# Ledger of designs, part 19: VHH binders against q96n21r8to141

Target 1, 126 residues: q96n21r8to141
Amino acid sequence: RDRLSFLHRLPILLKGTSDDDVPCPGYLFEEIAKISHESPGSSQCLLEYLLSRLHSSSGHGKLKVLKILLYLCSHGSSFFLLILKRNSAFIQEAAAFAGPPDPLHGNSLYQKVRAAAQDLGSTLFS
Short names: E, the ipSAE of ESMFold2; O, the ipSAE of OpenDDE; V2, 0.75 times the mean of E and O plus 0.25 times the DockQ between their complexes.

## First folded at step 10 (VHH; framework vhh_etentamig_d1)

Design m4 (at its last look DockQ between E and O 0.69; V2 from the best seeds 0.00; counts 0 for: pae E 3.9 > 2)
Fold by ESMFold2, look of step 10:
Structure m4 (fold): chain B 126 residues (1-126), chain A 126 residues (1-126)
Amino acid sequence: as target 1 above (126 residues)
Amino acid sequence: EVQLLESGGGLVQPGGSLRLSCAASGFTFSEYAMSWVRQAPGKGPEWVSGISGSGGSTYYADSVKGRFTISRDNSKNTLYLQMNSLRAEDTAVYYCARDFGDYLPEWSPRHAFDIRGQGTLVTVSS
């Protein structure tokens, strides 16, 4: 039911969280926020997906996921915000994010990931 | 806590000028694109202008090109809109918005606006 409905949303999520330098289109932020409002089960599936993508992606994908999570702090469901607060250990890890330089972008992408994580943490816990 | 505080609106004659300001806090201002969005009486929200995080790229709706100039001062966390040659159709409440998309094409529904303030009223009349 919730899992079946969520699986039908995967094309949107894959498009918005692709691990490349193409920005997530604005309408996909809104579509993803709608998923969080469908049910508590959809919110749980969404969070699990986003955290999995965060951990598996390079800096580009990490940045997209963090911006989506930040958008969801004010546009997602109250239940999504609750479970995000309970599963927030990733924020500290992302705020310290570093790694080998991207030949095209160097470590400025790591700085952007760290800034997005810091903004997410200050929004969630302020 | 994310805040966007608009100011600088007022009553002005046609042909006049105003400068709007938006004080931003609670996030890393320089890492986000910003936009001005207006809402005229009896109409829905209309995107007016956008600017990249660095300030290097600016964008305008056709209705304001050549008359309005968007700018930002990242050292002061402030967004500006200089409005010249004002017309009656510019009458609206003006909002500043954080735009989560990294790309701000004109007349594109691809923006993901985050509006937090009450706006500032601009009235253009004789």
Scores: ipSAE 0.270, ipTM 0.672, lowest interface PAE 3.9, mean pLDDT 84
Fold by OpenDDE, look of step 10:
Structure m4 (fold): chain B 126 residues (1-126), chain A 126 residues (1-126)
Amino acid sequence: as target 1 above (126 residues)
Amino acid sequence: EVQLLESGGGLVQPGGSLRLSCAASGFTFSEYAMSWVRQAPGKGPEWVSGISGSGGSTYYADSVKGRFTISRDNSKNTLYLQMNSLRAEDTAVYYCARDFGDYLPEWSPRHAFDIRGQGTLVTVSS
């Protein structure tokens, strides 16, 4: 039941976590936060989706996911935050995100991802 | 701990000027767009101005365009709002907010604020 409902939210999530250099539209942060409040099951599905995207996406995708997670720290459901804290190992990995310099952007994207991860860690465990 | 602290508010006559400051801590300030929002008594919150993380892009509500100037000093983790030619209708509590809608003109009129300060009161009265 929760999974079926969550599937109807995928278009929002796909748009907000697209693996390109297009920033996540601001209004999607609120829409994504609403998903976490629909049910505990929705929160679980949301977390699974975001973590999967974080793992499989490029730097741009990772940055979007981390920013969304950071936003959810203040606007997500309490249950979502609970399960996020229990599954926070990815934060350290993201905080160490590195790679070869981009010909056009150098290390800027790596720095952004690391900063977002650090900020997320600070927010989540402060 | 993430914190935003506004200052600089006060009583000013119409036509006067004020400069607001917002001290940020607990996150990588330069990686986030910042906005000023205000709320007048009995009214809903109103977006006033926004600035990109680097400070290279600034945005203004029509109501303050030409009168207000937003700026930031990332070395000091501080956001500013220079308010000139103040009007009675500018009376409000002014908040600085971390803004995930850093590309607002291109995507949505909606902002995504996750944190804001306690605000500083600006009163414009003769």
Scores: ipSAE 0.762, ipTM 0.887, lowest interface PAE 0.6, mean pLDDT 93
ESMFold2 (binder alone), look of step 10: mean pLDDT 81; pTM 0.830

Design m5 (at its last look DockQ between E and O 0.01; V2 from the best seeds 0.00; counts 0 for: pae E 22.9 > 2, placed apart)
Fold by ESMFold2, look of step 10:
Structure m5 (fold): chain B 126 residues (1-126), chain A 124 residues (1-124)
Amino acid sequence: as target 1 above (126 residues)
Amino acid sequence: EVQLLESGGGLVQPGGSLRLSCAASGFTFSEYAMSWVRQAPGKGPEWVSGISGYGGSTYYADSVKGRFTISRDNSKNTLYLQMNSLRAEDTAVYYCARDFGDYEEGSRHAFDIRGQGTLVTVSS
């Protein structure tokens, strides 16, 4: 039932974590936070989805996921925050995110991802 | 046999309102998440709104948020879409669907559409 309920939010989650340069709309942060409050099972599904997208995405998608996680630190459920802290190894990996310089933009996107990861780590463990 | 029967469409002026209904039968309605999907003339299907089964949590596409309200009555096996402040761009055939999105199999919806849909035309 929890998995069925979670699956309904895939359109919202896909839109909010799309691997492109279109920013996540602000109302989607609120909608995603509601998922974390529905049940412990929904929180677990949400975390698994977000970490999977973080792993599989380019820099744009990674940045969006990190910003969603940062929003959830203050707006998500207490249970979600607990399991996020327990599964935080990704933060160090994202803080080291790198790639070849872009001829027009250099490594600006990689720097944004690393900065977002550092902000998340500071928020979780301060 | 699973059946979904849409009704309530029609011709309406911009700014007007319509309420769509979907009568469900042949399955335990309350166990299934439901969605409205629309298809404008000459375009592909577009997800409009969704509602969970037991919790009744509601979700909306950006293009309709604040104007449309999805609801369900599990005792009557009926799904509703209240459509306010209608615009020409809302013109489409509207379908109700069971939504079997499976995040393990991919990122696409798995809509189960069984009815003929109900046509909404917004025109001056």
Scores: ipSAE 0.000, ipTM 0.072, lowest interface PAE 22.9, mean pLDDT 78
Fold by OpenDDE, look of step 10:
Structure m5 (fold): chain B 126 residues (1-126), chain A 124 residues (1-124)
Amino acid sequence: as target 1 above (126 residues)
Amino acid sequence: EVQLLESGGGLVQPGGSLRLSCAASGFTFSEYAMSWVRQAPGKGPEWVSGISGYGGSTYYADSVKGRFTISRDNSKNTLYLQMNSLRAEDTAVYYCARDFGDYEEGSRHAFDIRGQGTLVTVSS
């Protein structure tokens, strides 16, 4: 039931976590936060999606996911935060995100991802 | 209404210190990276320092590394810039700006809002 409802929200999530270099539009943060408040099941699906996306996405995608997660720390449901805290191992991985320098941007994207992960960690466990 | 208000500028001798403050309102302060930028007379704007939303990361221009410290108090919606060992070349109007968190140096920073600025004059 919850999962079916969640599927209807996928377009929002896909748009908000695209692999391109365009930042996630502000309004999508709010929409994504609303998903977490729909039900505990929705929160679970949301977390699963975001973590999956985090692991499979480009640096840009990772950055968007981390920023979304950070936003959810303040605007997401309490249940979402609870399960996020229980599944926080990814933060350390993201905080160590590295790779070959980009010919145009160097290490900028890696730095951004690491910074976002650090912020998320600080917020989540403060 | 989104607003940034800088304060703390003034006249200081070389080697002196100043602490700038920026009061933010009208948005969720902690969710935005913030930066200080400065503009000297007759020169273009220069990025000085940046800090991530929750303060986990700080960044500095080479020109101010080791001398300036950026910080924030999200409970007070305030951004700070501690400026030590000030030099004549630090003379400028200092602006706080809301950053989109790109954490890139110089022109790669994207700011959507900034304050009216506070003047820092370093002179003997």
Scores: ipSAE 0.013, ipTM 0.288, lowest interface PAE 8.2, mean pLDDT 89
ESMFold2 (binder alone), look of step 10: mean pLDDT 83; pTM 0.843

Design m6 (at its last look DockQ between E and O 0.01; V2 from the best seeds 0.00; counts 0 for: pae E 19.1 > 2, placed apart)
Fold by ESMFold2, look of step 10:
Structure m6 (fold): chain B 126 residues (1-126), chain A 124 residues (1-124)
Amino acid sequence: as target 1 above (126 residues)
Amino acid sequence: EVQLLESGGGLVQPGGSLRLSCAASGFTFSEYAMHWVRQAPGKGPEWVSGISGSGGSTYYADSVKGRFTISRDNSKNTLYLQMNSLRAEDTAVYYCARDFGDYEEGSRHAFDIRGQGTLVTVSS
């Protein structure tokens, strides 16, 4: 695998995981799933990117990444799912996401992030 | 060990400006969303502002929107809060906070406050 060759896909990944309140377009879910099918190396790079983005983002970015990961449970490669299951500690962290009220969204963004994490956990380990 | 060191507070007149800094160490700064939280005398903590790990998204409490600007320099591991048009109501100790803590140490706050804060006093 070559991490530099993965960089060709970075514009799609940055667009789909932007830390703003614009929903990730549906076609980007499909494009991201294609990355997971290209090779085991692509799957590893994709997972590393998504988990890094999950960790570094505010609630909007966290929610987008969790929804992408949930989509990948049904549409990603079998290898991607294998490494995702092996790297699943983030789910408990995201299920505990909380904080003071956000003036833009109050408590609802925190609840959406927690619910998305719970959906991902139940889907991944069912 | 995670460290957050706030600075830049002081005494200013209403309408004045200050820039707060938060020096971060002990973690990969660019991978965490960061926040400012303040505590006014006799009140509980109040969330002020937040910024994504990349710096691409910023968020503000209604009480400071249009007057305060959060920013970060990931090459210097530093978080900033530019405060303009200061009012008496902005008087508080300001804390830098990481998005959420290390769950392995038993802290599960969305905001991980480690420093002593920096005092901002707005008084005529």
Scores: ipSAE 0.000, ipTM 0.100, lowest interface PAE 19.1, mean pLDDT 76
Fold by OpenDDE, look of step 10:
Parts: C-alpha cells; structure tokens; sequence
Structure m6 (fold): chain B 126 residues (1-126), chain A 124 residues (1-124)
C-alpha cells in the first residue's frame, strides 16, 4: 500500500533529482519532505529512491540528492531521519566525490557535492 | 551543529538605520544562498532579501528595495542586512535563513534553518 502510494510521488522525485544542471526548485523540497511524513513505508521508499538516485546520477543529480537529504534533516519525519542515520555510509563516498575537471567550471561541482556531503554528515551526527 | 545567530536589532526612530548580522556555523556557508525574513506581530513571515552563495546576486522584496542592502562575508561566515530609512511597518523579528536552492528571483525558497531572530522596532 505504501509502495503504491509512493509511486504516485515519483514524478516529483524525478523532477527534483534530475541529472541536468538546473537546480531543484524550492517547492519540491517541501513536497519531498511531505512524502517522508506520509508513513514509515513512504519514508523507507523515499530513502531507497534517494540513495539509488545518488548512486546512479550525475554530479548534478548527486548534489540535488544531497541537498534534499540535508533539507530532510530539518523537515523530514523522525522515522526518515532514523533510517537515514542507519544508512549513512554513502556520505563518506560522496564527501570524496571527484572526477575530471569540467572545461568550463573546473572542479566546482565536485566541491559542491563534497561540501553538501560534509554538511549532511555534520548535521546527522552532530 | 548548524546554527544561525542574528544580532543587531533594537529600537530606532523612523528614518533611522540599523545593521543586522547573522553568524553562521556548522556548515559550508559559502555554498548556500542566504536570506532575511521577518515576522511582524500578528502577521505571517515575509521574505525580505536574499543573496547568492558567492554574493554576486542580491534580491529584495519590493517593500524594502532601495532601503535595505544584503551582503555577506564568507570569510567570516556572516550575513548582513543594512537597513536604512526605516519605517514603522519594518517593525518585526528578523531572521536569517539558509536556502538550499540556487536562488533566483521569483523562485520559491527552500529554507531549512533559521535563527532565533532579532527584534527590530521602529517607533517614534
């Protein structure tokens, strides 16, 4: 039941975690946070989605996911935060995110991703 | 721990000036757009001004344009709001807030954390 309900939220999540260089719209953070409050099952699905997206997405996608996760630290459900803390291994990997310099922007995206990961880690375990 | 701490509020006469500060800690300050929001007694929160992470872009509510100036010092992890030509209607608690978006004018904000606020009272 929770899974089915969650599927109806996928368009929001897909939009909020797109691989393009367009920042996640502000309103989507709020919408995504609402998902975490719908049920524990929804929170679980949300976390699974975000972690999967984090792993498979471009640098831009990773940044969006990390920012969403960071936002959820303050606006997400307590249960979501609980399971996020239990599944936090990705933070170290993201904090070490690196790659070839972009011809136009150099290492800025990598720096942003690392910074976001560091901030997320600090927030979760402070 | 992520913290935002506002200061600089106080009592000022109409036409006067104040400078608010917001000290940030616990996150990479320069990577986030920052905003000032205010809440007057009996009213809902109102966005006042925003500034990009680098400080290269600034944005203002119509109600404060030409009077308020937002700035930041990333080396000090501090956000500022210079308020000139203050009016009675500017009376409010002023909060600084962190934004997760690459803020553009007209976009909805994605605030997660704000400070405790600092009270600005404009009265004759």
Amino acid sequence: as target 1 above (126 residues)
Amino acid sequence: EVQLLESGGGLVQPGGSLRLSCAASGFTFSEYAMHWVRQAPGKGPEWVSGISGSGGSTYYADSVKGRFTISRDNSKNTLYLQMNSLRAEDTAVYYCARDFGDYEEGSRHAFDIRGQGTLVTVSS
Scores: ipSAE 0.478, ipTM 0.767, lowest interface PAE 1.0, mean pLDDT 92
ESMFold2 (binder alone), look of step 10: mean pLDDT 81; pTM 0.817

## First folded at step 11 (VHH; framework vhh_etentamig_d1)

Design n1 (at its last look DockQ between E and O 0.01; V2 from the best seeds 0.00; counts 0 for: pae E 14.9 > 2, placed apart)
Fold by ESMFold2, look of step 11:
Structure n1 (fold): chain B 126 residues (1-126), chain A 124 residues (1-124)
Amino acid sequence: as target 1 above (126 residues)
Amino acid sequence: EVQLLESGGGLVQPGGSLRLSCAASGFTFSEYAMSWVRQAPGKGPEWVSGISGSGGSTYYADSVKGRFTISRDNSKNTLYLQMNSLRAEDTAVYYCARDFGDYEEGSRHAFLIRGQGTLVTVSS
């Protein structure tokens, strides 16, 4: 039921984590934080979704997911923070994100992803 | 469990050559792009080279073009980096990393999964 309830939120999540260079609107951060407060099951589904998008997305999508996770450190449920800490290996991997220069953005996108991962690690663990 | 095991590093004279290997296990190797990343003393990580899952496309940082050759053997689940004409500035710990993207699909790149690394020292 928690997973079935979570599926009704999927349109919001897809919009907020789209793999493009359009920033996630502020109201979507707030809506996603509400999902984390619904139940422990919703928090688990939310984390699984966000980590899946983090792994499957280009640098644009990765940056959005990391910024959402950073927002959730201060606005998400306490249970969400607990399971995020338990599943934190991705932070070091994202802090090493690199690749060939992007024609439009050069290395700036890789640097932004690395910086967002560093901010998330600093916020989550201290 | 995904494992990446680098080997082949060592001490080499300037102008020398080394061949790095990365043994991969715990995933379908041929379905993933792979990269080499290095970290020199006092610097952040630097992407060196990448190769598509099939091995049909290869990419290099400008600093290594013409000197380094990335390759893979999907039948042995092994990634390679042939390093020729080594210079002092190539001194670093070299890591192999799994990438989820294909370089031919719009340059999408997943998170890098770093192995333990292998030290390359170019001196004397």
Scores: ipSAE 0.000, ipTM 0.155, lowest interface PAE 14.9, mean pLDDT 77
Fold by OpenDDE, look of step 11:
Structure n1 (fold): chain B 126 residues (1-126), chain A 124 residues (1-124)
Amino acid sequence: as target 1 above (126 residues)
Amino acid sequence: EVQLLESGGGLVQPGGSLRLSCAASGFTFSEYAMSWVRQAPGKGPEWVSGISGSGGSTYYADSVKGRFTISRDNSKNTLYLQMNSLRAEDTAVYYCARDFGDYEEGSRHAFLIRGQGTLVTVSS
């Protein structure tokens, strides 16, 4: 039931976590946060989606997911935060994210991802 | 812990000036666009101004263009709002807010992480 309902939210999530250099529109942060408040099951599905997206995306996608997670730390449901804290191993991985310099942007994207991950860790466990 | 602490508010006459400050901590300040938002009595929140992480880009609501100036000092983790030619309708609690969108247009419409705010009252 919760999973079925969550599937109807996928268009929002796909748009908000597109693996490109376009930042997530601000209104989508709010919409994504609403998903976490629908039910505990919805929160679980949301976390699974975001973590999957984080691991499978380029630096741009990773940055978007991390920023979304940062937003959810302040605006997401208490249950979402609870399960996020229990599944926070990815933060260390993201905080160490590195790769070859980009021809246009150098190491900027790597730095942004690492900074976002560090901020998420600080926020989540403050 | 992410902290935003606004200061500089107060009572001022119409036509007067104020300079707001926001001390930020608990995150990599320079990596985030920052905004000022305000909420007047009986009204909803209103986005006022924004500035990119580097400070290279600034944005303003039409209601404050030409009167307000946003700036930041990343070495001090501080955001500023210079408010000139203040009007009665500028009366509000002003909040410093951390943005998530690197100042794409849509980011200005999101609920942002913000501080407790500082009250600005413009009155004769």
Scores: ipSAE 0.016, ipTM 0.327, lowest interface PAE 6.3, mean pLDDT 88
ESMFold2 (binder alone), look of step 11: mean pLDDT 82; pTM 0.829

Design n2 (at its last look DockQ between E and O 0.84; V2 from the best seeds 0.00; counts 0 for: pae E 3.8 > 2)
Fold by OpenDDE, look of step 11:
Structure n2 (fold): chain B 126 residues (1-126), chain A 124 residues (1-124)
Amino acid sequence: as target 1 above (126 residues)
Amino acid sequence: EVQLLESGGGLVQPGGSLRLSCAASGFVFSEYAMSWVRQAPGKGPEWVSGISGSGGSTYYADSVKGRFTISRDNSKNTLYLQMNSLRAEDTAVYYCARDFGDYEEGSRHAFDIRGQGTLVTVSS
């Protein structure tokens, strides 16, 4: 039930976590937060999706996921926050995200990802 | 702990000026767009102004264009709102908020945190 319902939300998630330099539209943050409130199963599926996306994406995708997670700290369901805290090892990895300078942006994207991860960690465990 | 703290509100006569400040702490201030939102008595929240993380882009509601100026000092983790030519209808509690919105046409704001607000009263 929950998985089937979650699959119908994939278009929103794919758009919000697209691996490009286009920022996530503001309205998608709210839509994604609603997903976490649908059911505990939906929250679980959402977390699994976001973590998978985080690990498989470039810096742009990682930044979007981290910002979405940060937003969910305030607007996500209590159950989502609970399982996020239990699965927070990725925060340290993201906080150390580094690589060769980008020809156009230099180290800017790396810094943004690390900053987002830092703020997520601070918010989640403050 | 993440915190936003507004200040600078008060009583002012129509046509007067006021400068609001918002002190941010607990996050990398320069990485986030910030907005001012106000709520008048008996009315819903109204977006007033926004500014990009770097401060390079500013945005205003039609109701305040030409009168209000948003700015930020990232070295001080502070957001500002200079309000000139104040009107009675500007009376409201003003909040600063961290904004995940992209300010593109058709986009919506996405606020995750805001301060307690500061009251601005414009009255003769």
Scores: ipSAE 0.865, ipTM 0.926, lowest interface PAE 0.5, mean pLDDT 94
Fold by ESMFold2, look of step 11:
Structure n2 (fold): chain B 126 residues (1-126), chain A 124 residues (1-124)
Amino acid sequence: as target 1 above (126 residues)
Amino acid sequence: EVQLLESGGGLVQPGGSLRLSCAASGFVFSEYAMSWVRQAPGKGPEWVSGISGSGGSTYYADSVKGRFTISRDNSKNTLYLQMNSLRAEDTAVYYCARDFGDYEEGSRHAFDIRGQGTLVTVSS
């Protein structure tokens, strides 16, 4: 039931987590938070989706996912926050995110990803 | 723990001025856009003004444009709102918000409000 409900939300998720340099629109943060409130199963599917995107994306996509997760710490369901805490190993990896200098941005994108991961870790564990 | 502490509200006569402050902690302040949001008695929340993380871009609701000035000091983790030429319609509780949304034209905001706000009352 919850998987069928979650599948109807895929267009929103794909739009909000696209791997490009366009920031996630503000209304999509709110729509994604609504997914976490639909059911515990929807929260589980949402977390799995976001972590998959975090792993597969470049720095732009990683930054978007980390910002969404940070927003969900205060606007997502309590159940989503619980399972996020249980699946938090990615935070350490993202806090160490690095790579070759980007000709357009230098190291600024890597720094932004690391800052978002730091903020997420601080919010989640303090 | 993310904290946003608003201050500087008070009772002011029409035409007067106030400067609001918001002390931020628990996050990398310069990496987030910030907004002021107000709520008048019996009304829903209303976005007032926004500023980019660097402070390079500022935005205003039509109702306050030309009268209010948003600014930030990233070295002090502080957001400001200078309010001039105050009117009775500006009476509200003013909240500081971390804004996850874009400031593209027509975009909605994604506010993260943590404080109790600061009350601005314009007398008369």
Scores: ipSAE 0.277, ipTM 0.662, lowest interface PAE 3.8, mean pLDDT 85
ESMFold2 (binder alone), look of step 11: mean pLDDT 83; pTM 0.840

Design n3 (at its last look DockQ between E and O 0.02; V2 from the best seeds 0.00; counts 0 for: pae E 25.5 > 2, placed apart)
Fold by OpenDDE, look of step 11:
Structure n3 (fold): chain B 126 residues (1-126), chain A 124 residues (1-124)
Amino acid sequence: as target 1 above (126 residues)
Amino acid sequence: EVQLLESGGGLVQPGGSLRLSCAASGFTFSEYAMSWVRQAPGKGPEWVSGISGSGGSTYYADSVKGRFTISRDNSKNTLYLQMNSLRAEDTAVYYCARDFVDYEEGSRHAFDIRGQGTLVTVSS
């Protein structure tokens, strides 16, 4: 039931976590937060999705996911936050994110990702 | 208590104009970027326009660029949306929304609160 319901939310998630330099629209943050409140199963599916996206995406995608996670720290369900805290190893990985300089933006994206990860860590465990 | 209250909506003919207002309270208005979002009947929400905390930067969706103007008066804790050349497809409930972070980096549109909305109907 929860998995099926979650699949119906995938269009929102795909749009909100597109691997490009377009920021996630604010209304999608709200919609994604609602997903976490639907059920514990929905929260689990959401976390799995976001972590998968975080690991498989470019710097742009990573930054987007980290910002979503940061938003969820304040607006997500208590259960989502609980399982997020239990699976927070990715924060250190993201905080160390590095790569070759971008031809147009240099190291700025790497810095943004690392900063976002640090903010997430601080917020999550504050 | 943090609150956003939209006003100014109504019925207008195509080609007409409306000016929306959003009264903010319960937080330091100038420290937050603000946006307008809208939701048309049977459609999902759509981001319309954004403005930085200082008002120095403004952003627009392609669908409203050149027709809408976002502004703010931080001394009055008020956000505005001047809507000109209105079209039928602009019909929607318009919401004032606060970004959850003060963004210095480009077009960051992440909202933590919004008002109850004001209805704009464009019809002949």
Scores: ipSAE 0.010, ipTM 0.246, lowest interface PAE 8.8, mean pLDDT 88
Fold by ESMFold2, look of step 11:
Structure n3 (fold): chain B 126 residues (1-126), chain A 124 residues (1-124)
Amino acid sequence: as target 1 above (126 residues)
Amino acid sequence: EVQLLESGGGLVQPGGSLRLSCAASGFTFSEYAMSWVRQAPGKGPEWVSGISGSGGSTYYADSVKGRFTISRDNSKNTLYLQMNSLRAEDTAVYYCARDFVDYEEGSRHAFDIRGQGTLVTVSS
């Protein structure tokens, strides 16, 4: 049931975490936060999805996921926050995110990903 | 240090029964509502059942109503889940959790899971 309910929200999640340079619209942040409040099962599915996208995406997708997670620290459910804290190893990995300079985009995207990870870590464990 | 230690899981055939226990320490057990949360293989966590601090009120997910009974013994700091008429879909790791009321976000529940859980496998 929770997994079926979660699957019906995949279009919103795919739109908000697309691996491109188009920012996630603010209303999608709010819709994603609502998923975390539906049930503990929906929260776990949401976290699993977001971490999977974090690991598989380029810097653009990584940045979007980190900003969504930061939003969820203050707008997500308490259960989501609990499981996020217990699955937080990705923060240090993202804070060290690097790669060769992109001739079209330079190194600034990697720096933004690292900064977003640092913001998330300080917010989550404050 | 807050500790929650689950036990009582095992392998059981469909239609069978198990009783789970959760030993609590490091906090005043009787002051907290408690819940059981389960995580099936390859799935996310699912709330199963909850009980008030006194034990006077009990709550159940629709999927387990009539089959599972939550209880507590505040003199022994122990939470229980009696599971009857078990089905294959009940296969999961079962976690004991403190059940907080989040007054900042409209009296929503938040679960504090500390243990490794206890595995229940329902298979023939």
Scores: ipSAE 0.000, ipTM 0.058, lowest interface PAE 25.5, mean pLDDT 78
ESMFold2 (binder alone), look of step 11: mean pLDDT 83; pTM 0.838

